# VHH binders against Mucin-5B (MUC5B), part 3

Target 1, 189 residues: Mucin-5B (MUC5B), of Homo sapiens (Human) (q9hc84r5073to5261)
Amino acid sequence: CICSMWGGSHYSTFDGTSYTFRGNCTYVLMREIHARFGNLSLYLDNHYCTASATAAAARCPRALSIHYKSMDIVLTVTMVHGKEEGLILFDQIPVSSGFSKNGVLVSVLGTTTMRVDIPALGVSVTFNGQVFQARLPYSLFHNNTEGQCGTCTNNQRDDCLQRDGTTAASCKDMAKTWLVPDSRKDGCW
Below, E stands for the ipSAE of ESMFold2; O stands for the ipSAE of OpenDDE; V2 stands for 0.75 times the mean of E and O plus 0.25 times the DockQ between their complexes.

## First folded at step 1 (VHH)

Design c1 (framework vhh_7d4b_2)
Fold by ESMFold2-Fast, scan of step 1:
Structure c1 (fold): chain B 189 residues (1-189), chain A 119 residues (1-119)
Amino acid sequence: as target 1 above (189 residues)
Amino acid sequence: QVQLVESGGGVVQPGRSLRLSCAASGFTFSSYAMGWYRQAPGKQRELVASISGSGGSTNYADSVKGRFTISRDNSKNTMYLQMNSLKPEDTAVYYCARDLYWGSYFDYWGQGTQVTVSS
């Protein structure tokens, strides 16, 4: 199962449903319904983003967070001496390309493309601040994912699964229900 | 682009008050939790107080609870630290900082403002 986001608002779910959503807060991209593989969870933080449908708004800074077991890995892009560089925080501490701990490997390709691998699960996540892709084996994660990336069931009919367990008519409507409660910003949608 | 500018520091006698201000620009201020850090000579930088984006939640280091109050005015893109009953131990450079991730990592810092509590 492959989930992607690009252009700041375009999503393709694990089962291939495409939709557009412009969030300005933190949302669950994917989490396990039943905690089987370290309670793997992915979040996308859009706090710098506005509701504007411009190219500049599409390039707003974002952060991707991965929770696995008791570990938190954050991927974002920062400015270093006037140039964009990927920043990977492992349990809140910056780490360099090639770092690994407890079965999690991190790397940076070029200057901004960050990658996290969990080889035991066949999981890989790539993020460059604007484009996201997560790859999960269907054999391990089928019938056990929820979030903006939808279900990994090989059936698009159930892709727009909302937080309350119902299925929305559109995945755009589903996407907003995956808002993470966040005391940092009121007025999220 | 992102700028945080502190002001309001100075030299005061023990028991007096100071109010620090942090003027923010270059980002959507109300979308970020913010914090005040301080660093005394020869010591590690420590988080003194933090405030959520809406101002609805605050947190304080044990050493300043009951004496310091953090607040923000999102219409002015400004955060404040009201410092009462100042002690010599509060002497430090105070930094305004922007919370990048869940109160766990602060990615932008001001240049700092000196607070000296001395008799």
Scores: ipSAE 0.005, ipTM 0.231, lowest interface PAE 10.4, mean pLDDT 83

Design c10 (framework vhh_7d4b_2; at its last look DockQ between E and O 0.01; V2 from the best seeds 0.00; counts 0 for: pae O 12.9 > 2, placed apart)
Fold by OpenDDE, look of step 2:
Structure c10 (fold): chain B 189 residues (1-189), chain A 121 residues (1-121)
Amino acid sequence: as target 1 above (189 residues)
Amino acid sequence: QVQLVESGGGVVQPGRSLRLSCAASGRIFSIYAMGWYRQAPGKQRELVASISSGGGSTNYADSVKGRFTISRDNSKNTMYLQMNSLKPEDTAVYYCAAYDWSTGLYEYDYWGQGTQVTVSS
């Protein structure tokens, strides 16, 4: 199951349904419906888009968060000496490419493409600030994912699964239901 | 998709209290800002109170400030409106509303059927 987002707003679900969605908040990209494999969850955070008017138009989404077991990995892009660079935070601590802990491996390809691997699960996530891709083994995650990435069922009919368990007419409509409430973000509470 | 059901309305004398409840269907309750509206006969529907998805922020119409309290229990998918010191002018049909801020439309997405509140001596 491969979920991807490009251009900051174009999504392809695990089962290949394409849709466009642009939000200013944090959204659940993917989470396990039932915690089976570390309660994996992915979030797209548009914090920097909302915090900076200048960046909002061109740089959304801004951060991808990966929650695995008790670990929190944040992938974001930062400016260093006028150049964009990938920034990986592992439990809120910046880590370098090649960092590994508790079965999670992080790396940076080039300057901005960040990668998180969970070899034990066959999971890989990439993000460069504008494009992300999540690869989950169907064998492990099928019928057990929800979020903006939809379901991993090899059935596009159920891809637009909303938070309330119902299926929307469109995945665009579904996408907004995966808002993560955040009172710190205007319009996201 | 999301259904809202109000309860707790009734007929009371001025100065009395009522507690309205709004039960929401589904697991999605926690993502919605919620609000209470009311519509009196011959009047437009008006905002009474609103509450953020997490319950950390509340807003009240001036006419009900100090008398009404909006709250929510996300674990129960329920929003409440404690109405104290009720006045005849509070008589209206009270509606529960849910709003998804992510839409940016500033429109409530879902409405309840309403519950009648009558304040009369």
Scores: ipSAE 0.000, ipTM 0.219, lowest interface PAE 12.9, mean pLDDT 87
Fold by ESMFold2-Fast, scan of step 1:
Structure c10 (fold): chain B 189 residues (1-189), chain A 121 residues (1-121)
Amino acid sequence: as target 1 above (189 residues)
Amino acid sequence: QVQLVESGGGVVQPGRSLRLSCAASGRIFSIYAMGWYRQAPGKQRELVASISSGGGSTNYADSVKGRFTISRDNSKNTMYLQMNSLKPEDTAVYYCAAYDWSTGLYEYDYWGQGTQVTVSS
């Protein structure tokens, strides 16, 4: 199962449903319904690309966070003197390409494309500050995912699963229910 | 706000040592995770070493493991990089950086001006 986001607002779920959602907060991209493989969870933090804060304004991903077992990995892109640089925080501390710990491998391709692999689970996640992709084996994760990436069931009819366990008529409406409350940002709690 | 000022760079012969210091002013230093980066001419900036806000966790690039040691003294608002057994390939501008992970707001990234380290003769 492959979930992707591009253009700041375009999503493709694990079962291939496409939708557009313009978020301005942190949302659950994916988490396990039943904790089987380290409580694997993915979160995407969004913001406006410019100072414009209108409903039609472009959104940009700020950071992608991965929780696995007791580890937290944050992928983000920073601007230093006009150059974009990938920054990877592993348990709140910066690490470089080639870092590995407890079965989690981190690498960077080029200047901004960050990748996290969990080989024992066949899981890989990539993020470059504009697009992300999460790849999970169907054999391990089927019928056990929820979030903005939908269900990994090979059935698009259940993709728009909301936080309360009901299915929305549109995945755009479903996406907003995966809000992670954040008191540090207005309108996100 | 927070301002980072680096010192301790210089020119040394291979096999010698240098200690870099990064002094922070402004807000509470102890809440920041910190790191040392370096950039050689024509190369990408790379992370050399990093340290948690409390100093209990550290990470090092493979190229410097066993030779470099990162530490911090929160009572002095200062972070250090002890560089032993220096090699010509360690020649670069070294930068310190601070990250406020506690709020999830990565826009509080701070960088120093850089200090030149040359290992040649």
Scores: ipSAE 0.012, ipTM 0.370, lowest interface PAE 9.2, mean pLDDT 82
Fold by ESMFold2, look of step 2:
Structure c10 (fold): chain B 189 residues (1-189), chain A 121 residues (1-121)
Amino acid sequence: as target 1 above (189 residues)
Amino acid sequence: QVQLVESGGGVVQPGRSLRLSCAASGRIFSIYAMGWYRQAPGKQRELVASISSGGGSTNYADSVKGRFTISRDNSKNTMYLQMNSLKPEDTAVYYCAAYDWSTGLYEYDYWGQGTQVTVSS
């Protein structure tokens, strides 16, 4: 199962359904329906994606977050002395390429491409500030994913599964339901 | 707004020690996770060590593990890097950096101007 996003708003689900979604909150890309493998969860932070007077400040998405067991990994791109640079935060501290802890491996390729591997689960996630890809093995995650990346069922009919358990007519409508409430931002509650 | 100022760099012989300091001015120093980076001429900037906002979690590059120690004193708004057993390969400009995670933006907001460390005979 492979989920992708590019161009800030174009998604391809685990089963290959394409859709466009433009939101400015944090959304659940994927989480386990039944917490079996460390309660793996992926989130995409689109805050401030619509507010832009400068190209650097309009980077979208802002961050990709990975929760696995008790670990939080954040992948983002920041400006350092006028240049874009990848930043990986592992449990809220910066880490460098080659860092490994508790079964999670992080890598940076070039200046902005970031990769996280969880070998025990066969999971890989890449993000460069504009494009992400999440790869999950069907053998472990079939029938156990939900979120904006849809289901991992080899069936596109159930890809637009909403938070309430019903299937939407379009995945754009489904994607809105995966909003993570954030009382600090109007319209994200 | 936060400004960061590094100090403590200099020229030393191999095997000696230096302690770098990063003094911060700003509203609440304790909310920032911080790190030390270095950049040698012709090389890419690399993370050397990092420390959580409360000081309870640290991380080190493999090349400095066992030789360098990062610490912070939130009452003095200062982060430190104790650099022992210095090698010529440690020659670089060292920068401190801080990021503001309290807003959910997950980016470094602040960098110092750097302090030179030179390890040579």
Scores: ipSAE 0.012, ipTM 0.438, lowest interface PAE 8.7, mean pLDDT 80
ESMFold2 (binder alone), look of step 2: mean pLDDT 80; pTM 0.812

Design c11 (framework vhh_7d4b_2)
Fold by ESMFold2-Fast, scan of step 1:
Structure c11 (fold): chain B 189 residues (1-189), chain A 120 residues (1-120)
Amino acid sequence: as target 1 above (189 residues)
Amino acid sequence: QVQLVESGGGVVQPGRSLRLSCAASGFTFDDYAMGWYRQAPGKQRELVASISWSGGSTNYADSVKGRFTISRDNSKNTMYLQMNSLKPEDTAVYYCAKGVYSYFTPFDYWGQGTQVTVSS
């Protein structure tokens, strides 16, 4: 199962349903329904700001967060000497391409394309601040995913699964139900 | 300027409890998520607990789940960590952290830390 996001707002679910959603908060891209493989979870932050006081007044870039077991990996793009560079935070500590810990490998292709691999699960995630792709084996994750990436069931009819367990007529309507509560004080709709 | 001041650390025997406090100033406290990190000697710093701007959502590391409770009082600009059933492996410097936005990670400011030592 492959889920992608491109052009800032276009999504393709694990079973190939396409939709457009323009969110301004943090949303669940995917998470396990039952915690079988380290409670793997992916989040997209549309208003992530860099860890700089000067950057707090600027427009905030995107960030993709991966939670696996007790580890948090954040992928974002920051400015270094006037150039965009990928920044990977592993449990809030910056790490470089080639870092690995507890079965998680990180790498950077070029200057901005970040990649996380969990080889034991056949999981791979790439992100460059605007384009995202997650690859998950159907054999391990079938019938056990929910979120904006939909279900990994080889059936598009259940792709628009909402947080409350019902299916929406459009995945655009489904997408906003995966809002992380309290992710923005001034509201997200 | 952002200031985070931790207190409540100390030396305690296994099985006992401690409550850490973090007094925040220099920013609008109830606009941001907050969290607690810890770092043991020779170990990587880890996030042990986080709380959303309203206190309505909390998250815990697996190693402390069921034993630690994070809370906040927005009227006092203060965040707490109630640590129960302390174990020797909880020995670390504990850091108060301010989130970049109202929920989830990441964090952009940390306090100076307070030492917690669990020994017999």
Scores: ipSAE 0.012, ipTM 0.365, lowest interface PAE 7.9, mean pLDDT 83

Design c12 (framework vhh_7d4b_2)
Fold by ESMFold2-Fast, scan of step 1:
Structure c12 (fold): chain B 189 residues (1-189), chain A 126 residues (1-126)
Amino acid sequence: as target 1 above (189 residues)
Amino acid sequence: QVQLVESGGGVVQPGRSLRLSCAASGFTFSSYAMGWYRQAPGKQRELVASISGSGGSTNYADSVKGRFTISRDNSKNTMYLQMNSLKPEDTAVYYCARGEVTYYTSGSYTYTFDYWGQGTQVTVSS
């Protein structure tokens, strides 16, 4: 199953349903319903504020976060001397392309395209600050995903599954229900 | 009922080492991340080092990387901070802290710290 986001607001679910959603906070892209494979979870933060070398203006790019077992990996883009560069944080520590730990491999293609692989699960995630793609084997994850990426069931009729377990008429309406509460961010909706 | 008790502080010459200990009680120690904070007179309290519940992940402030090592023994409900190559600017009260799981601005679950001990004084002077 493949889930994608491009153009900052266009989504394609694991079963191929397309929709447009523009949120300003953090949302669950995907998580396991039953914790079978390290409680794998993906989040998209539309306003990730990091320590920056530029004190004159605070810019908060997007960040994609991956939780697997007890590990947290954050993929984001930062400005270095006026140019965008990928930044990968592994348990809050910056790491370089080629780093691996506990079955998770990270790499950077060019300057901005970040990739995370979990080879034992056949899982791959890429992100460059604007475009995201997650690949999960249907054989392992079928009937066990929820979030903005929808269900991995090969059936588009159940793709717009909301947080409360009901199916919305549109996936745009479904997407807003996957908001992550964050008491340190004001104006989350 | 949560209690955190620090020990091991003292007065030491620059370049020497100290090991701090934190004895925890009143909660399931292995289920919580732990950290060391410090506060010098007239300054904000800052996070020095943190360790996950299993001990599999550690993080350090840039000012102490390569000099300090955080560790824990879950069978003894105790966390440690090994401080090597101490400098005068390391002089502060050091606090043991317990971590809560919260969402951060990154969208990932991370830890904020909700309980601190009484602190132990570390003084690095000639």
Scores: ipSAE 0.000, ipTM 0.118, lowest interface PAE 11.5, mean pLDDT 80

Design c2 (framework vhh_7d4b_2)
Fold by ESMFold2-Fast, scan of step 1:
Structure c2 (fold): chain B 189 residues (1-189), chain A 119 residues (1-119)
Amino acid sequence: as target 1 above (189 residues)
Amino acid sequence: QVQLVESGGGVVQPGRSLRLSCAASGSIFSIYAMGWYRQAPGKQRELVASITSSGGSTNYADSVKGRFTISRDNSKNTMYLQMNSLKPEDTAVYYCAADYFGSSWYDYWGQGTQVTVSS
């Protein structure tokens, strides 16, 4: 199952449903319904690309977070001396391409394309500050995912699964229910 | 990593003003939501004010609304708290905090700066 996001607001779910959602908060991209494989969870934090905060203003992914077992990995792109560089935080500590710990491998291609692999699960996540892609095996994760990436069931009819367990008529409406409450961010709690 | 250093605290009479500054080291300041917390002796730390990474949204504790203003300058890696009409109940150690994800597991804290409002 492959889930992707591009252009700051365009999503393709694990079962291939496409939709557009412009968020300005952190949302659950994917998490396990039943904690079978380390309670794997993916989150995407969004913001406005520029200082403009109008409804039509472009949204940009700020950071992608991965929770696996007791580990937290954060992928983001920062400006270092006027140049964009990928930054990977592993349990709050910056790490370099080639770092690995507890079955999790991180790598960077070029300066901004970050990749996280969990080989034992066949899981791969890529983020470059603009585009996100998560790949996970149907054989391990079928009927056990929820979030903005939808279900991994090979059935698009259940893709727009909301946090409360019901299916929305549109995945845009589903996407907003996966908000991660954050009382420190206005409009995100 | 983010290192935070507070300044601007001091002793002041009721009704006066103070401006706190929080200087951050590192190229990642602009991606963090920032906040000011305070802790009086024997009490839990409480959020005073917060500001999003872009500076486009702010939030204030009810006890300080209308008196305190939070702001940031990402070009200088600095966050501020303008404290007006100070009251004895505002006496506390004020901490600068950086909250990458909006979750406490990514919090970075400064050492704190003492604010004393004497009556």
Scores: ipSAE 0.000, ipTM 0.183, lowest interface PAE 11.5, mean pLDDT 81

Design c3 (framework vhh_7d4b_2)
Fold by ESMFold2-Fast, scan of step 1:
Structure c3 (fold): chain B 189 residues (1-189), chain A 120 residues (1-120)
Amino acid sequence: as target 1 above (189 residues)
Amino acid sequence: QVQLVESGGGVVQPGRSLRLSCAASGFTFSSYWMGWYRQAPGKQRELVASISSSGGSTNYADSVKGRFTISRDNSKNTMYLQMNSLKPEDTAVYYCARVYDSSGYLFDYWGQGTQVTVSS
């Protein structure tokens, strides 16, 4: 199962359902329903690309967070010496391309494309500050994912699963239910 | 060439105070949130305190609220952590970091750390 996001608002679920959602907060992209493989969870933090805060304004991903077992990995793009560079934080510590710990490998392709692999699970996640993609094996994760990336069931009918366990008519309606409340962020509580 | 250099660590008895300093260079210090983190042996690194670019907002870990005070002097490109009523549980390497927001979860530059040991 492959889930992706591009253009700040365009999503494709694990089963290939496409939708557009403009969020300005942190949302659950994917998490395990039953904690079978380290309670794997993915979060995407969004913000406005410019000073405009209207409903039609472009959104940009700020950071992608991965939780696996007891580890937290954050992928973001930062400015270093006037140039954009990928930054990978492993349990809040910056790490270099090639770092690995407890079966998690990180790498940077070029200067901004960050990749996290969990080879034992066949999982890989990439992020470059604009585009996100997560790849999960159907054989391990089928019927055990929820979030904005959908259900990984090879059936688009259940892709728009909401936080309350019901299926929305559109995945745009589903996507907003995966909000992570944050009182520190304006409009996200 | 971003640099963050911590100083002020040492060995003190419980109940005493220490003041840590972080000297920053190579970037516009006044434009960034800054934070202090610590890591004790066998434990994961935790955010201790963070401070906004202007110094108008601060955040503290529950374990240090009322005892520690974070501050900054943008004219000197320096951040401070005043640690009062130190406890053995405060023993750790303390790190200065440049952060993107009040959460301290997103940061990019890190100092070498300074050791604080609280023992009798």
Scores: ipSAE 0.000, ipTM 0.130, lowest interface PAE 13.7, mean pLDDT 83

Design c4 (framework vhh_7d4b_2)
Fold by ESMFold2-Fast, scan of step 1:
Structure c4 (fold): chain B 189 residues (1-189), chain A 119 residues (1-119)
Amino acid sequence: as target 1 above (189 residues)
Amino acid sequence: QVQLVESGGGVVQPGRSLRLSCAASGFTFSDYYMGWYRQAPGKQRELVASISSSGSTINYADSVKGRFTISRDNSKNTMYLQMNSLKPEDTAVYYCARGYTVTYEFDYWGQGTQVTVSS
């Protein structure tokens, strides 16, 4: 199952349903319904402020967060000498391309495309601040995903699964329900 | 099924201490953020303290910084909240909660344990 986002607002779910959603907060991209594989979870924060990011042009970049077992990995971009570079935080500590811990491998392709691999699960995630792709084996994750990436069922009819367990008529309507409460108090929608 | 059981609440005078415990079962405890919420009479439920899966990342609400200490023991599937220098405004039902990662999205809470700080 492959889920992707491009152009900042265009999504394709694990079963290939396309939709457009512009959010300004943190949303669940994918999480396991039943925790079978380390409670794998992916989140997209549309306004991730770090010290270096807030210093640059008063704009906060996007961040993709991955939780797997005891590990929290944040992928974002930062400005270094006037150019964008990928920044990977592993349990809040910056790490370099080639870092690995507990079966999780991180790498940077070029200067901005960050990649996380979990080989034991056949999982890979890439992010460059604007475009992401998450690849999960159907054999392991079928019938066990929820979030803005939809269900991994090979059936588009259930793709727009909302947080309350109902299916929306449009995945744009579904996407809003995956808002993380308290991600930002004043500007979230 | 996910089960979170709080213990250690009670009635104490201002300035005293209490230690709360949360026993977790029905999930892989070491894969989750854990946190303590509280709900005072007439107030919304608020996050008091949270701790990452490994215990390396800890966050506290401003109102409890320097007074409360959160910890966890993954070998015992248990989380703790050491509450020192208790104040009347700490009076609330305290809830153990299971969360997802850096976003502090909590999806299960226990039934709660009452903490009352009064003379």
Scores: ipSAE 0.013, ipTM 0.386, lowest interface PAE 7.0, mean pLDDT 83

Design c5 (framework vhh_7d4b_2)
Fold by ESMFold2-Fast, scan of step 1:
Structure c5 (fold): chain B 189 residues (1-189), chain A 121 residues (1-121)
Amino acid sequence: as target 1 above (189 residues)
Amino acid sequence: QVQLVESGGGVVQPGRSLRLSCAASGSIFSSYAMGWYRQAPGKQRELVASITYSGGSTNYADSVKGRFTISRDNSKNTMYLQMNSLKPEDTAVYYCAAELYYGSGSFLDYWGQGTQVTVSS
């Protein structure tokens, strides 16, 4: 199952449903419904690309976060001597390409493309500050995912699963329900 | 780790200006989004303004848009808040914060000790 986001607002779910959602908060991209593989969870933090805060304004991903077992990995982009470079924080500590701990491997390809692999689960996540992609084996994760990436069921009809367990008519409406409350950001609770 | 020290607070009359500074220590200042929060007596702490690590994007509370300007100088590890046309309702302790998304749906932040801004006649 492959889920992707590009252009700040365009999403393709694990089962291939495409939708557009312009969020300005942190949202659950994917989490396990039942804890089978370390409570694997993916989160995407979004913000406005410029000072314009209108409904039509472009959104940019700020950070992608991965929770696995007791570990938290944050992928973001920072400025180094006027150039953008990927930054990976492993349990709040910056780590270099090639770092690994408890079966999680991190790498940076080029200057900004960050990758996290969990080989035992066949899981791979990439993020470069603009585009996100998560790859999960259907054999392990089928019938056990929820979030903006939808269900990993090989059936697009159940992709728009909302936080309350109901299915929305549109995945754009579903996407809003995966908001992570954040009292430090206006409009994000 | 990141340590933050605010300065520039004081007592001013309505319509005047103040410039707050937040000096950060630590090797990853340029990797943090920075923000200014304020807390008036008896009220909850609220976000005033924020700025991305590059300074390329800023966000402001509706109550301060057009009056306050946030900026940063990564070469000095310092963030600023230029406060113009101050009003009595801007009276609060202003806190500098460095924030980083920590995963599991949470943000990790570092806070300064705060600087008092009083706008009164």
Scores: ipSAE 0.011, ipTM 0.197, lowest interface PAE 9.6, mean pLDDT 81

Design c6 (framework vhh_7d4b_2)
Fold by ESMFold2-Fast, scan of step 1:
Structure c6 (fold): chain B 189 residues (1-189), chain A 120 residues (1-120)
Amino acid sequence: as target 1 above (189 residues)
Amino acid sequence: QVQLVESGGGVVQPGRSLRLSCAASGFTVSSNYMGWYRQAPGKQRELVASIYSGGSTTNYADSVKGRFTISRDNSKNTMYLQMNSLKPEDTAVYYCARDYSFGEYYFDYWGQGTQVTVSS
């Protein structure tokens, strides 16, 4: 199952449903319904690309976060001495390309393309500050995912699964229900 | 492993008080952003109170400001929500959550929830 996001607002679910959603907060991209493989969870933090905060303004991904077992990995792009560089935080501590711990391997290609692998699960996640992609084996994760990436069931009819367990008529409407409460952005929608 | 366990919920009459507890294991409460959320039947989950690492900074939803107080006991690795002057509209399942923060980023790690019912 492959889920991706590009252009700040365009999503393709694990079962291939495409939709557009312009959020400016943190949302659950994917999490396990039943805890089988370390409570694997993916989150995407969004913001406005410019200082303009209008409904028509472009959105940009700021950070992608991964929770696995007791570990938290944050992928973001930051400015270092005038140059954009990928920054990977492993349990809030910056780590370098090639770092690994408890079956999780991180790497950086070029200066901004970050990758996290969990080889035992066949899971791979990439993020470069603009595009996100997550690859999960159907054999392990089928019927056990929820979030903006939808269900991993090979059936698009159930892709727009909302937080309350019902199916929305559009995945755009589903996507907003996966909002992570954010006390620093009390106006999030 | 990260674990959050809520306790202290129950059934009370309007105007009374309850104190919710959230016992944390697998991480340090004083080093993390923490919050209390609630979800009433048919409604979305709502942040009601939060507290931030590195200080005593707290935030409250307008509906509970002045009635609820969030606090931490670092020696017990536990977070609390003191709920005073309870109203029927406060009826909900209350969840504690660890909000990971690096600058402005958040993760949600939820407990199982504890039911609070305010009825006569």
Scores: ipSAE 0.000, ipTM 0.130, lowest interface PAE 13.4, mean pLDDT 79

